# Miniprotein binders against q9h3h3: the designs that were tried, part 191

Target 1, 235 residues: q9h3h3
Amino acid sequence: EDGFTAEHLAAEAMAADMDPWLVFDARTTPATELDAWLAKYPPSQVTRYGDPGSPNSEPVGWIAVYGQGYSPNSGDVQGLQAAWEALQTSGRPITPGTLRQLAITHHVLSGKWLMHLAPGFKLDHAWAGIARAVVEGQLQVAKVSPRAKEGGRQVICVYTDDFTDRLGVLEADSAIRAAGIKCLLTYKPDVYTYLGIYRANRWHLCPTLYESRFQLGGSARGSRVLDRANNVELT
Key: E = the ipSAE of ESMFold2; O = the ipSAE of OpenDDE; V2 = 0.75 times the mean of E and O plus 0.25 times the DockQ between their complexes.

## First folded at step 12 (miniprotein)

Design UF6 (at its last look DockQ between E and O 0.02; V2 from the best seeds 0.00; counts 0 for: pae O 9.5 > 1.5, placed apart)
Fold by ESMFold2, look of step 12:
Structure UF6 (fold): chain B 235 residues (1-235), chain A 85 residues (1-85)
Amino acid sequence: as target 1 above (235 residues)
Amino acid sequence: DREELIRRFEELVREAEELLRRAEEALKRGDLLTAEELIRYALWKLIQAAFIAEELGDPELLRRVEELVRRAERLYEEVWRLKRE
């Protein structure tokens, strides 16, 4: 409760990835079935391990929606990981630019906007809006963690296909805001996740590339986005 | 059509209220699994009602949804309390 080691967090993430997922796949399922699916599987009530009374009777690692245009491509993750090990042994400096080039070289370019919400109506309402945006084509793929513990926060992840495409990442931010989301969003390239690079890492790298804050000023966009790597406001 | 949205909102709220009343009855007889299921569907109706209230921009409609959400969440807390006993 008062802390977890990086080893424990990595093991739990692997277990969730390996357990069954609850998926609405717009590529094979008509959009008219989305509401029934959302009604059956609210993320605040889908339990990680399948408690009695839960909508799920077996463990669930993630709840996900795949858009009709979703084209999965993780890239050369094994080659990325091997090159990362070699780089660490080489003694060369490890910088954000080095990680970016490694991701480009191995075509591991996906990333995700993250939002953290407590279990309850706000989480389920946010997820329903995101899932609708995915099925309608404004977003490509999203997932949300199930409820694993009393009062613990859950995460919604909204994926983009290329973290080096700043316009595409900002367009996803706009689509998330259009779905009614007003909480803080942070953006993390998947390369950091695949290499196990977290906030408290030995290289002092910042895995959060962008931070988005909702605002209603005169801007038509409605959010303020900060580039965390360079400490520069983009909007 | 604003009138059609209001009619749909009222239907969703009515349905959520009925589901919550049935959940209360299930709790009285100790049927915790049925109560949880009914609360889940009531909350889904309230999510749909919230989207309509937001589209209409009517704070009274949002207040009505929020009140029913609080009732639903209180019932859900009671179910969880009884499951731990």
Scores: ipSAE 0.531, ipTM 0.837, lowest interface PAE 1.8, mean pLDDT 87
Fold by OpenDDE base, look of step 12:
Structure UF6 (fold): chain B 235 residues (1-235), chain A 85 residues (1-85)
Amino acid sequence: as target 1 above (235 residues)
Amino acid sequence: DREELIRRFEELVREAEELLRRAEEALKRGDLLTAEELIRYALWKLIQAAFIAEELGDPELLRRVEELVRRAERLYEEVWRLKRE
């Protein structure tokens, strides 16, 4: 499931990145307007292509919420891609460590927790919880995919600034869990998306670095986080 | 309905293959922007197909999707190569 979700998000993000976004920006909009915005644009009703009767008349790529501390920093994606092609041409072994070094060198360090939910009240409620956590400063930025015509699962992405900052990644998991989210979460660096490294990639690289499972009653965080690369539980 | 899911899968795969073909044609024309958009859209179709393949529990359908994803990845690599020339 996790690999197709990265590809899904990459392809959808790439296709959706070209379409208008519905954005709530907490840097410019009062937090008191969030509830009205959420009611106006529930993700389960916002359609990818602006279907008749949807809240949006035009295509929407993503619905997003920016926190007060959000600063977009994409790094040197072009340099990253150039270095990646040079690396492929060199015939050198490509490892998760290689990708990490490329990401660091080119400052492409963003990553995201991903959750997949069926369209409906549960998705809208989950999104509202995440959006509130972003506006309250517990999270920096999040986005959710609009509803597709086929009624497939929608994805919520919660970003962190640095996938190499394990503490920051874990803090974001905790904030997501505090928002009432109980589903499976997977964490993926954006560098894998930018390089087209999906589940079935020829290098057998796993694009998922972390997996978070909800836990009843046992952990102070309400989740167990697994490091997929090392197969070690972090919590 | 399993038959409906299979029909939808085959439709998505066919659409993705056509988009990838058109992306290859765009690359031949040097239209890198169009090629990139077509590859993105193909990948979107392939993801939907992958969800259906998973729902059906059919590893052969999943394999077919993975093969097309690899084709899309190769085309992206070519787009990126040409963007730097």
Scores: ipSAE 0.007, ipTM 0.269, lowest interface PAE 9.5, mean pLDDT 84
ESMFold2 (binder alone), look of step 12: mean pLDDT 88; pTM 0.871

Design WE1 (at its last look DockQ between E and O 0.01; V2 from the best seeds 0.00; counts 0 for: pae O 6.9 > 1.5, placed apart)
Fold by ESMFold2, look of step 12:
Structure WE1 (fold): chain B 235 residues (1-235), chain A 85 residues (1-85)
Amino acid sequence: as target 1 above (235 residues)
Amino acid sequence: DREELIRRFERLVRRAEELLREAEEALKRGDLETAEELIIYALMELKLAAWIAEELGDPELLRRVEELVRRAERLLEEVERLKRE
C-alpha cells in the first residue's frame, strides 16, 4: 500500500517505543537548558534511524519532555489486556461503553491530544511551544515522533492522566492553544493504543474521543471541542 | 473532591490573570495581535474556571470569574477600537 491514514501513522509511531528516546526531563534538568536542547534536536531533523548528517547518530524512537509533576502510571495494563482477551471470547458485545469500563476497572486512564504536522519550521516551532509549556508546568508530558520519511507528517502527543476527567482534557487543550497551536487536535485514550484498536478495527469502534478546532475570529473565538461519542460540543 | 476543584479553580484564575497582564503589556506597546490572542487564551481559562465555580455552587468564586471576564472583554473592546484607528 502507498499510504496510511493518520490513525495508522500514529500506530506505527507507537511501535518506536522500544528504541532509545531523546528526553528532556525537567525533574532532573534545569529549565534554563531547554532552549539549547530544542535547538540541538529539532524534530524535523532528528531522524528515526540516525541518518548521516542528522543531529543524532543512533536510532531515536521518540523525542520527549517530562514535566516536574510527571509521575508515570500506566495502570494495570497486563490485567486490561487479559480482560480484553477474555471479553473477545465471551460472546458479549464490544462497545465504546465496554472499553471505557475496562479502562476504569484496570486504571488505564491516560490519553493524549494529537496533532500531525509536516517536517519544517511549523513543526519545530509547535514542538518548542509544547515543550516549554511542559517545563513551565502547564502540561505534564509530551512527545514528538522523529523524521521517519522524507516529506511524511510527524505527530506530537500531549498526554493527560485521565480521559474520563473532561475538565482535565479541556485544560490541556487550553494550554496547547496558549502555546500557539491553532491546528486540528484529536484526543485518543491510551486504552485503545494498549489494545491495538485503530480506526479500521473489526469492532467498528472510534478511537477518537474528542476533536478540538480553534479560531481567533468569528462568532466563536477559542476552542470548539466536540465529544465524538455523544456528538455534543463541550465548549 | 471539593479541595481538588478549588485548587484547579485557583490555578486557572491565576493563569488567566497572568495572561491578561501580558495582554495589557502587549497593548501598551501597540502589539494588537498578541494582545488579542492573550485575551482569548485568558477567556478560555476563565470559561473552565466558571464551570468549576458552578459545580462547587460557590457564588463568591463565580463573582471572581465574572469580574475577570469583564476585564478581558474591556481589553478586547479596546483592541478592536485601536485596530480601527
Scores: ipSAE 0.656, ipTM 0.886, lowest interface PAE 1.3, mean pLDDT 88
Fold by OpenDDE base, look of step 12:
Structure WE1 (fold): chain B 235 residues (1-235), chain A 85 residues (1-85)
Amino acid sequence: as target 1 above (235 residues)
Amino acid sequence: DREELIRRFERLVRRAEELLREAEEALKRGDLETAEELIIYALMELKLAAWIAEELGDPELLRRVEELVRRAERLLEEVERLKRE
């Protein structure tokens, strides 16, 4: 994917954050209702703008599942942004280490595993597996983009609380693999999204910290996880 | 500090509006790549503005953000249309 496609998808994702979400909240809804909800709102059929004949009549930004242990914590995003503006003005070098320190200082530590899938049965099946893993407490929260008019790839995002907790990031990868997901996964901290650091940014920062590739017969985790910053395999 | 949050909000909204104007100018000159980048940056500013609006509990501020997000989305749709031609 060229930088443009990644930026476009990021812009669409940000715009979608402002539209209504279809949410299954396991904290308030019995787990026994999940299958009915998944059947009612298959991601491949839910449309971004509520097209005629879709399960949704109104625009939908995201379809999401919240686990029992989910607690939204965005940290000090405003302080983060102010510090980022000051840093840019200072002319000081901006490195991945700088961004990590900003994230820690302002408690903006969330990150996500991302997978891109074509609309259809495979996407809906993948989403169902992830949603079950969230409701069962193996994952905390996940979301999937609705179908766009152009029929482009949809994205599933699986969140972790702390991108600096390598073990937690790896545990989430393992849970995703256990849910039957075999595609490429990329891990991105939310701080990069908040600061506008996408692919091909002017600072040459890679927004992807980890890459997970499925491997048959490999390690107990069923995947190889690459630290992109250090170019080191973690598994 | 509520006043500081409001000041930050207004800066973000102004910046987003500037970026969207620049994106419209980029579209007029056929520079789709620049237009898209500017729209993305605008949406980033607007996301932060929305967060501030939510923290302030001010529905009017949120409405202003939503209006600008809709403008950004329309521009993005236009970029997509022009890329397909």
Scores: ipSAE 0.015, ipTM 0.347, lowest interface PAE 6.9, mean pLDDT 86
ESMFold2 (binder alone), look of step 12: mean pLDDT 88; pTM 0.866

Design WE2 (at its last look DockQ between E and O 0.01; V2 from the best seeds 0.00; counts 0 for: pae O 4.3 > 1.5, placed apart)
Fold by OpenDDE base, look of step 12:
Structure WE2 (fold): chain B 235 residues (1-235), chain A 85 residues (1-85)
Amino acid sequence: as target 1 above (235 residues)
Amino acid sequence: DREELIRRFERLVRRAEELLREAEEALKRGDLETAEELIIYALIELKLAAWIAEELGDPELLRRVEELVRRAERLLEEVERLKRE
């Protein structure tokens, strides 16, 4: 994907954050209702703008599942942005270490595993597996993009609380693999999204910190996780 | 401080509006890459503005943000259309 496609998808994702979400909240809804909810709102059929014949009549930004332990904490995103603007104005070098320190200072530590899947049964099945893992407490929160008019790939995002907690990031990868997901996963901190740091950005910062590839017969985790910043395998 | 949050909100909204105007100008000159970048930055500012609006519990501020988000989405759709031609 060229830088332009990545930026486009990021813009769409940011716009979608402002539209209504279809949410299954395991804190308030019995787990026994999950299967009915998944059947009612299969991601491959839920449309971004509520097309005729779709399960949704109104625009939907995201379909999400919240686990019982989910607590939204975005940190000081405003302070982060102000500090980022000041940093850009200063002409000081901007490194992944700089962004990590900004994130820590402002408590903007959330990150996500991302997977891109074509619309259809495989996507809906993958989403169902992730949603179950969230409701069962193996994952905290996940979301999936609705179907676009063009039928492009949909994205599933599985969040972790702290991108600096390598163990937590790896545990989430393991849970995703245990849910039957075999595709490529990329891990991105939310701080990169909040600062407009996408692929091919002017600072040459890679927004992907980790990459997970499924491996048959490999380590107990069923995946190889690469630290992209250091080019080191973690598993 | 509520007044500080309101000031931050107004700065974010003004910046988003400026970015969207610049994006429209970029579209007019056929610079789709610049237009898209500017729209993304506008959406980032608007997301932050939305969080402030929610924190303030002010539905009118949220409505203003939503209107600008819809403008950004329309511009993004236009960028997409022009990329396909």
Scores: ipSAE 0.023, ipTM 0.455, lowest interface PAE 4.3, mean pLDDT 86
Fold by ESMFold2, look of step 12:
Structure WE2 (fold): chain B 235 residues (1-235), chain A 85 residues (1-85)
Amino acid sequence: as target 1 above (235 residues)
Amino acid sequence: DREELIRRFERLVRRAEELLREAEEALKRGDLETAEELIIYALIELKLAAWIAEELGDPELLRRVEELVRRAERLLEEVERLKRE
């Protein structure tokens, strides 16, 4: 429900893609080394530019964990962008359905659950839980932004490989919750990122496909996932 | 793909069973808050597993999920009872 702020923060974090990343890669590093790595690089203390007192001496764009089954595939992004330009000049309507079809046609299917947390214990604890879930094979890939000089909330991104696979996206939500995450989650397909579509876009498209809310008590106990396009609760 | 759905189902059930086992251990220690959280996590996994079992149309898979859901609900009732004491 703070979709604009979350989208803006995610876009700023994506701009850091070109700086060095701190990566734990389960494909090449034993799982038994994860706890030491997490203790060395808590996201609330890893700074964007290597401030004095930071565990990092150089700029860090992202802190990431790759699971053993991680196999990156961004799809045909160039073809997607070209088809998008052609669609805009064609006079045909631009709808969530046409974006979904473009993503399918060009195999740009990845997406991510996003969570925003203030620096501190809750952020570091949440990240550790997510990182363990990735190394244990319940999730494939996750990353978290480093601490910015101006402060503010940091973002954890948990990727899924196919936003059209609703069951797979919901399975990721379930795994995130089982890792102890109780905060609001929002889901954005990567197709929106590659086409530069954000909350205040000219087509009034909603780049947030799902929202997930978690409650421990009461009649709404559990994970409640809302389909933002249809305003329908799925769970 | 039925084989992939079966793999997803088994993964969700295995995780739910582990969560319920951990919840039972927490309950034995008197850690009611941890037990409650673990039971709720298990129920989230089981809801998805039930959805898959229905999609597969496999009554044995559905029975497995239903049995675990009943176990989770009994444990949650026990936790709530103890919290009132």
Scores: ipSAE 0.471, ipTM 0.815, lowest interface PAE 2.2, mean pLDDT 87
ESMFold2 (binder alone), look of step 12: mean pLDDT 88; pTM 0.867

Design WE3 (at its last look DockQ between E and O 0.01; V2 from the best seeds 0.00; counts 0 for: pae O 10.6 > 1.5, placed apart)
Fold by OpenDDE base, look of step 12:
Structure WE3 (fold): chain B 235 residues (1-235), chain A 85 residues (1-85)
Amino acid sequence: as target 1 above (235 residues)
Amino acid sequence: DRELLIRRFERLVRRAEELLRRAEEALKRGDLETAEELIIYALMELKLAAWIAEELGDPELLRRVEELVRRAERLLEEVERLKRE
């Protein structure tokens, strides 16, 4: 069930990338308008297909907040995919190290912390906390999935510029925790998404590099971050 | 290289179409897990195709991708419906 849900959510997430986004851009919109925007578009009420009575009349792929320092850099996704195809045909072993090198070579370095929450007040509150952290410059960019008809979990994605920058990944975890988020977080590089590497892939690659668990009375960061590749606690 | 991008786009679209076809076949067999996986892979290919279409500034290529994305979404909705039965 969990694997299927993750893949389904990934497919939905990719389809949603093609639909219109509801965006708050802190580069062009005053921070003072954030609360009104959050009230207008609570993610638990924004519907994927613009259902009657929803805040949106048209389909919405994502609700997003861009920070003042946000600069989209997609890297060479095309070159990455070509190299990935060549690698698959070569019969060479494919490892997490191989994917890391491909990502570096093609400058496809973005990654995201993911949290899954049921629709409702807790989701909207979590999103509001993240959105504020983005507008305040503690995070660069975040997005949340709209409500599906089936009432399944919604996902909040908080991006970092470089999944190879362990410090930056940990800083984002800290900022998410500071925003009041206590749920399980998983960190996934975008390169894995671009290459079609999901859970239970034929290469047995784990698309989750890090896992963060909130712990009361734990380390100064309030969370334990596990490196899944090495099975080592970083904090 | 624009020609390289176009060739890559066409490859991605063909792969996505094949994946969606196989997903439809999996659905007919009642293999919902395989269907879902194939749809997800198709959507991944289509996301990259969309990126190429945007880089090329070609609205017709983007339209083709969007059509396939809508097909993938319909299949995904069907998978979800069948999982609830």
Scores: ipSAE 0.005, ipTM 0.194, lowest interface PAE 10.6, mean pLDDT 86
Fold by ESMFold2, look of step 12:
Structure WE3 (fold): chain B 235 residues (1-235), chain A 85 residues (1-85)
Amino acid sequence: as target 1 above (235 residues)
Amino acid sequence: DRELLIRRFERLVRRAEELLRRAEEALKRGDLETAEELIIYALMELKLAAWIAEELGDPELLRRVEELVRRAERLLEEVERLKRE
């Protein structure tokens, strides 16, 4: 964090959400155009603020691919936030279970698998694989952050529509792996994001619900997906 | 509920079959590393399909998964044998 505060990180996240996005939308764009689009906008070269020599001359908040079946629905976020405020003033304990129940009650059920990669070929290759999986229908929607000025790690987010649907979360993990992704994946329900609950939060909640580790060889080939809240393996 | 589980099962089986076809093609061209990866991916899909078939209590669905698992395991054995040569 050194020199960064939660309020600065929140402001950067909001600014990225509000800046223009580069979107490949399979609902309106032929799949045959995907490879050209990926070549034009590799995430390691698309800069956050349009740096000289980059393919974009204007700020880019996110690079995204929407699948043919993508139907956005964030749920009752305002009701969720109001209920969250009421819960905090109630004096009742704040636990992962209470957040889960708030998310269910207000239908804020989406979540995302995350991977963090340094800029370069590995990131661009991973993104291309994910983007193809989305356009081919194995995944529904994904986004990747652009290259930051500091040259820090970038994040690929692969969304699922219901974090309480363990089968659906595991299906997404499997599709991500089949796209050639072998690095550590972590899963964060969107409820934590909408309530501003990050890793170093005042309630000591862990916003990472699942972790996925992949290996090809040995006795435990494939993904091992751990439920961080209950310390139990799902696979 | 049950209809949705059946749709998910069929999707997983479709993916696994495609992965195994690609693995067989990779084997034909001697690309053992790619073949191995694709077989592992197929087995991951089939594990989820087996879970769904068991949840549904449908022996026909379980049998379909088991046949594909045997195909995948046979291919994996062939890859391992060729890597030792």
Scores: ipSAE 0.647, ipTM 0.884, lowest interface PAE 1.5, mean pLDDT 88
ESMFold2 (binder alone), look of step 12: mean pLDDT 89; pTM 0.880

Design WE4 (at its last look DockQ between E and O 0.01; V2 from the best seeds 0.00; counts 0 for: pae O 5.1 > 1.5, placed apart)
Fold by OpenDDE base, look of step 12:
Structure WE4 (fold): chain B 235 residues (1-235), chain A 85 residues (1-85)
Amino acid sequence: as target 1 above (235 residues)
Amino acid sequence: DREELIRRFERLVRRAEELLREAEEALKRGDLETAEELIIYALMSLKLAAWVAEELGDPELLRRVEELVRRAERLLEEVERLKRE
């Protein structure tokens, strides 16, 4: 994906954030209702714009599951953006360290594990596994994109509260693997999304902080996690 | 397809306009956090619209995006002002 395609996808994702969400909230809804909700709204069938014959008649931005411990905290995104604009005009070097400091200063610390899957049974099964892990308290919050008209890949996002907390990021990877997910995972801080830092950006910043690959039989975690910034294996 | 790009552009612009309207309403209610979030989402939609306009090579479409960006920026400045009071 070129920088523009990544930027385009991120902008579409942000625009989708403002469309209605289909949410299962474990704080207010009994866990026993999860299976019925999953059956009603399988991600492979829920359409972005509410196509005829879909489970949704109206546009849906995301399908989401909130865990019992979920607390939304986006930090000071506006302050972050202002500081970023000022930094760009200053001519100062921009590094991953710079972005980390901006994120910390403005309390924009959320990040997410991402997996891309084709529409179908495998996606719906993966989502069901993630949703259960969220409701069971192994994960805090997750969302999945609805089906696009073009039938492109759908994305599952599993969030962590702090991308600077390496242990928390690794724990989420372990929970995802325990849910039976075997595909490639990439971890991206939300700060990179908010600042428009995508693949092939002019600053040559890698928006992917971690990569997780499934491994048979070897590690206690069932995956190998690579720190992309330092090119070091963490597991 | 050029027609598909035009349809995409119009969807993005409409979405941005809706978000900016909702942001203005949030400001009227004193909900600065919601207003800020809506403006950010509008700006993202407009960024995408700008690219589509560039791909189409239509300066009039780009001008429309720029006008909405200026509106979003003014609203953002208003939010910032109100947060400091």
Scores: ipSAE 0.020, ipTM 0.316, lowest interface PAE 5.1, mean pLDDT 86
Fold by ESMFold2, look of step 12:
Structure WE4 (fold): chain B 235 residues (1-235), chain A 85 residues (1-85)
Amino acid sequence: as target 1 above (235 residues)
Amino acid sequence: DREELIRRFERLVRRAEELLREAEEALKRGDLETAEELIIYALMSLKLAAWVAEELGDPELLRRVEELVRRAERLLEEVERLKRE
């Protein structure tokens, strides 16, 4: 809930990044194998550390699906981090515009739509829909956290390659909805993650760039997407 | 970058066409809830396609979107009519 809690969760996320991942890679694996893979590794059953009775006997940091067009490009993260340190000591203002420019300069442009779901059928069903959308080419890459100890929500991350490409981010939202996802989505550029900037940060930066809310009925059917950075509703 | 916008447009239109075909299949089997959802997803894709067509400044692309929107609207009217029966 506070900055200390966010720092602890960030350290746990980094540890998960370094542990083995379970990956379905559409670039090398036939799409016909996806359903069997999903049945073997439902995210509500895959445990973070390989608990007894789990489908995994070893730790799993993330469960991921790579689309056929996935081309990894984290950009110049080390240069970004060095420039960030220099900026902090320079006395120059730190604003959302400064962060955006830093990300552009160092080509750290990826970002992700996030959804948080409790373990169980809804999570597994949502993940399966997202994974199929990735393999079918509507999305590029997604990951889901494994099950941790009792009582925790899990997160699905659906990546886009350029947070400055608003149409591309909205296209990903549309593809997520078409996979049957109706819950709240939030979009965070990866630059905030690489710099360790969370909600309770001392610069009052908002790491959430967009929020998407979905409805089926009424005059505003579909996604309603709010641009938090500019305080403007897009759709 | 214009070529990327054109590829995005064609992708969004192709997706909408797929969703409308699936909606028609759902209608054939009487699954009105699924049909309605698929039509809404198609309209979301078409809204983005229209924005891309506007960005490209190409009225022919916008006309293609409008034709698909009319198809989606006719299907939605049919779904709504059947739900009243």
Scores: ipSAE 0.689, ipTM 0.893, lowest interface PAE 1.2, mean pLDDT 88
ESMFold2 (binder alone), look of step 12: mean pLDDT 88; pTM 0.868

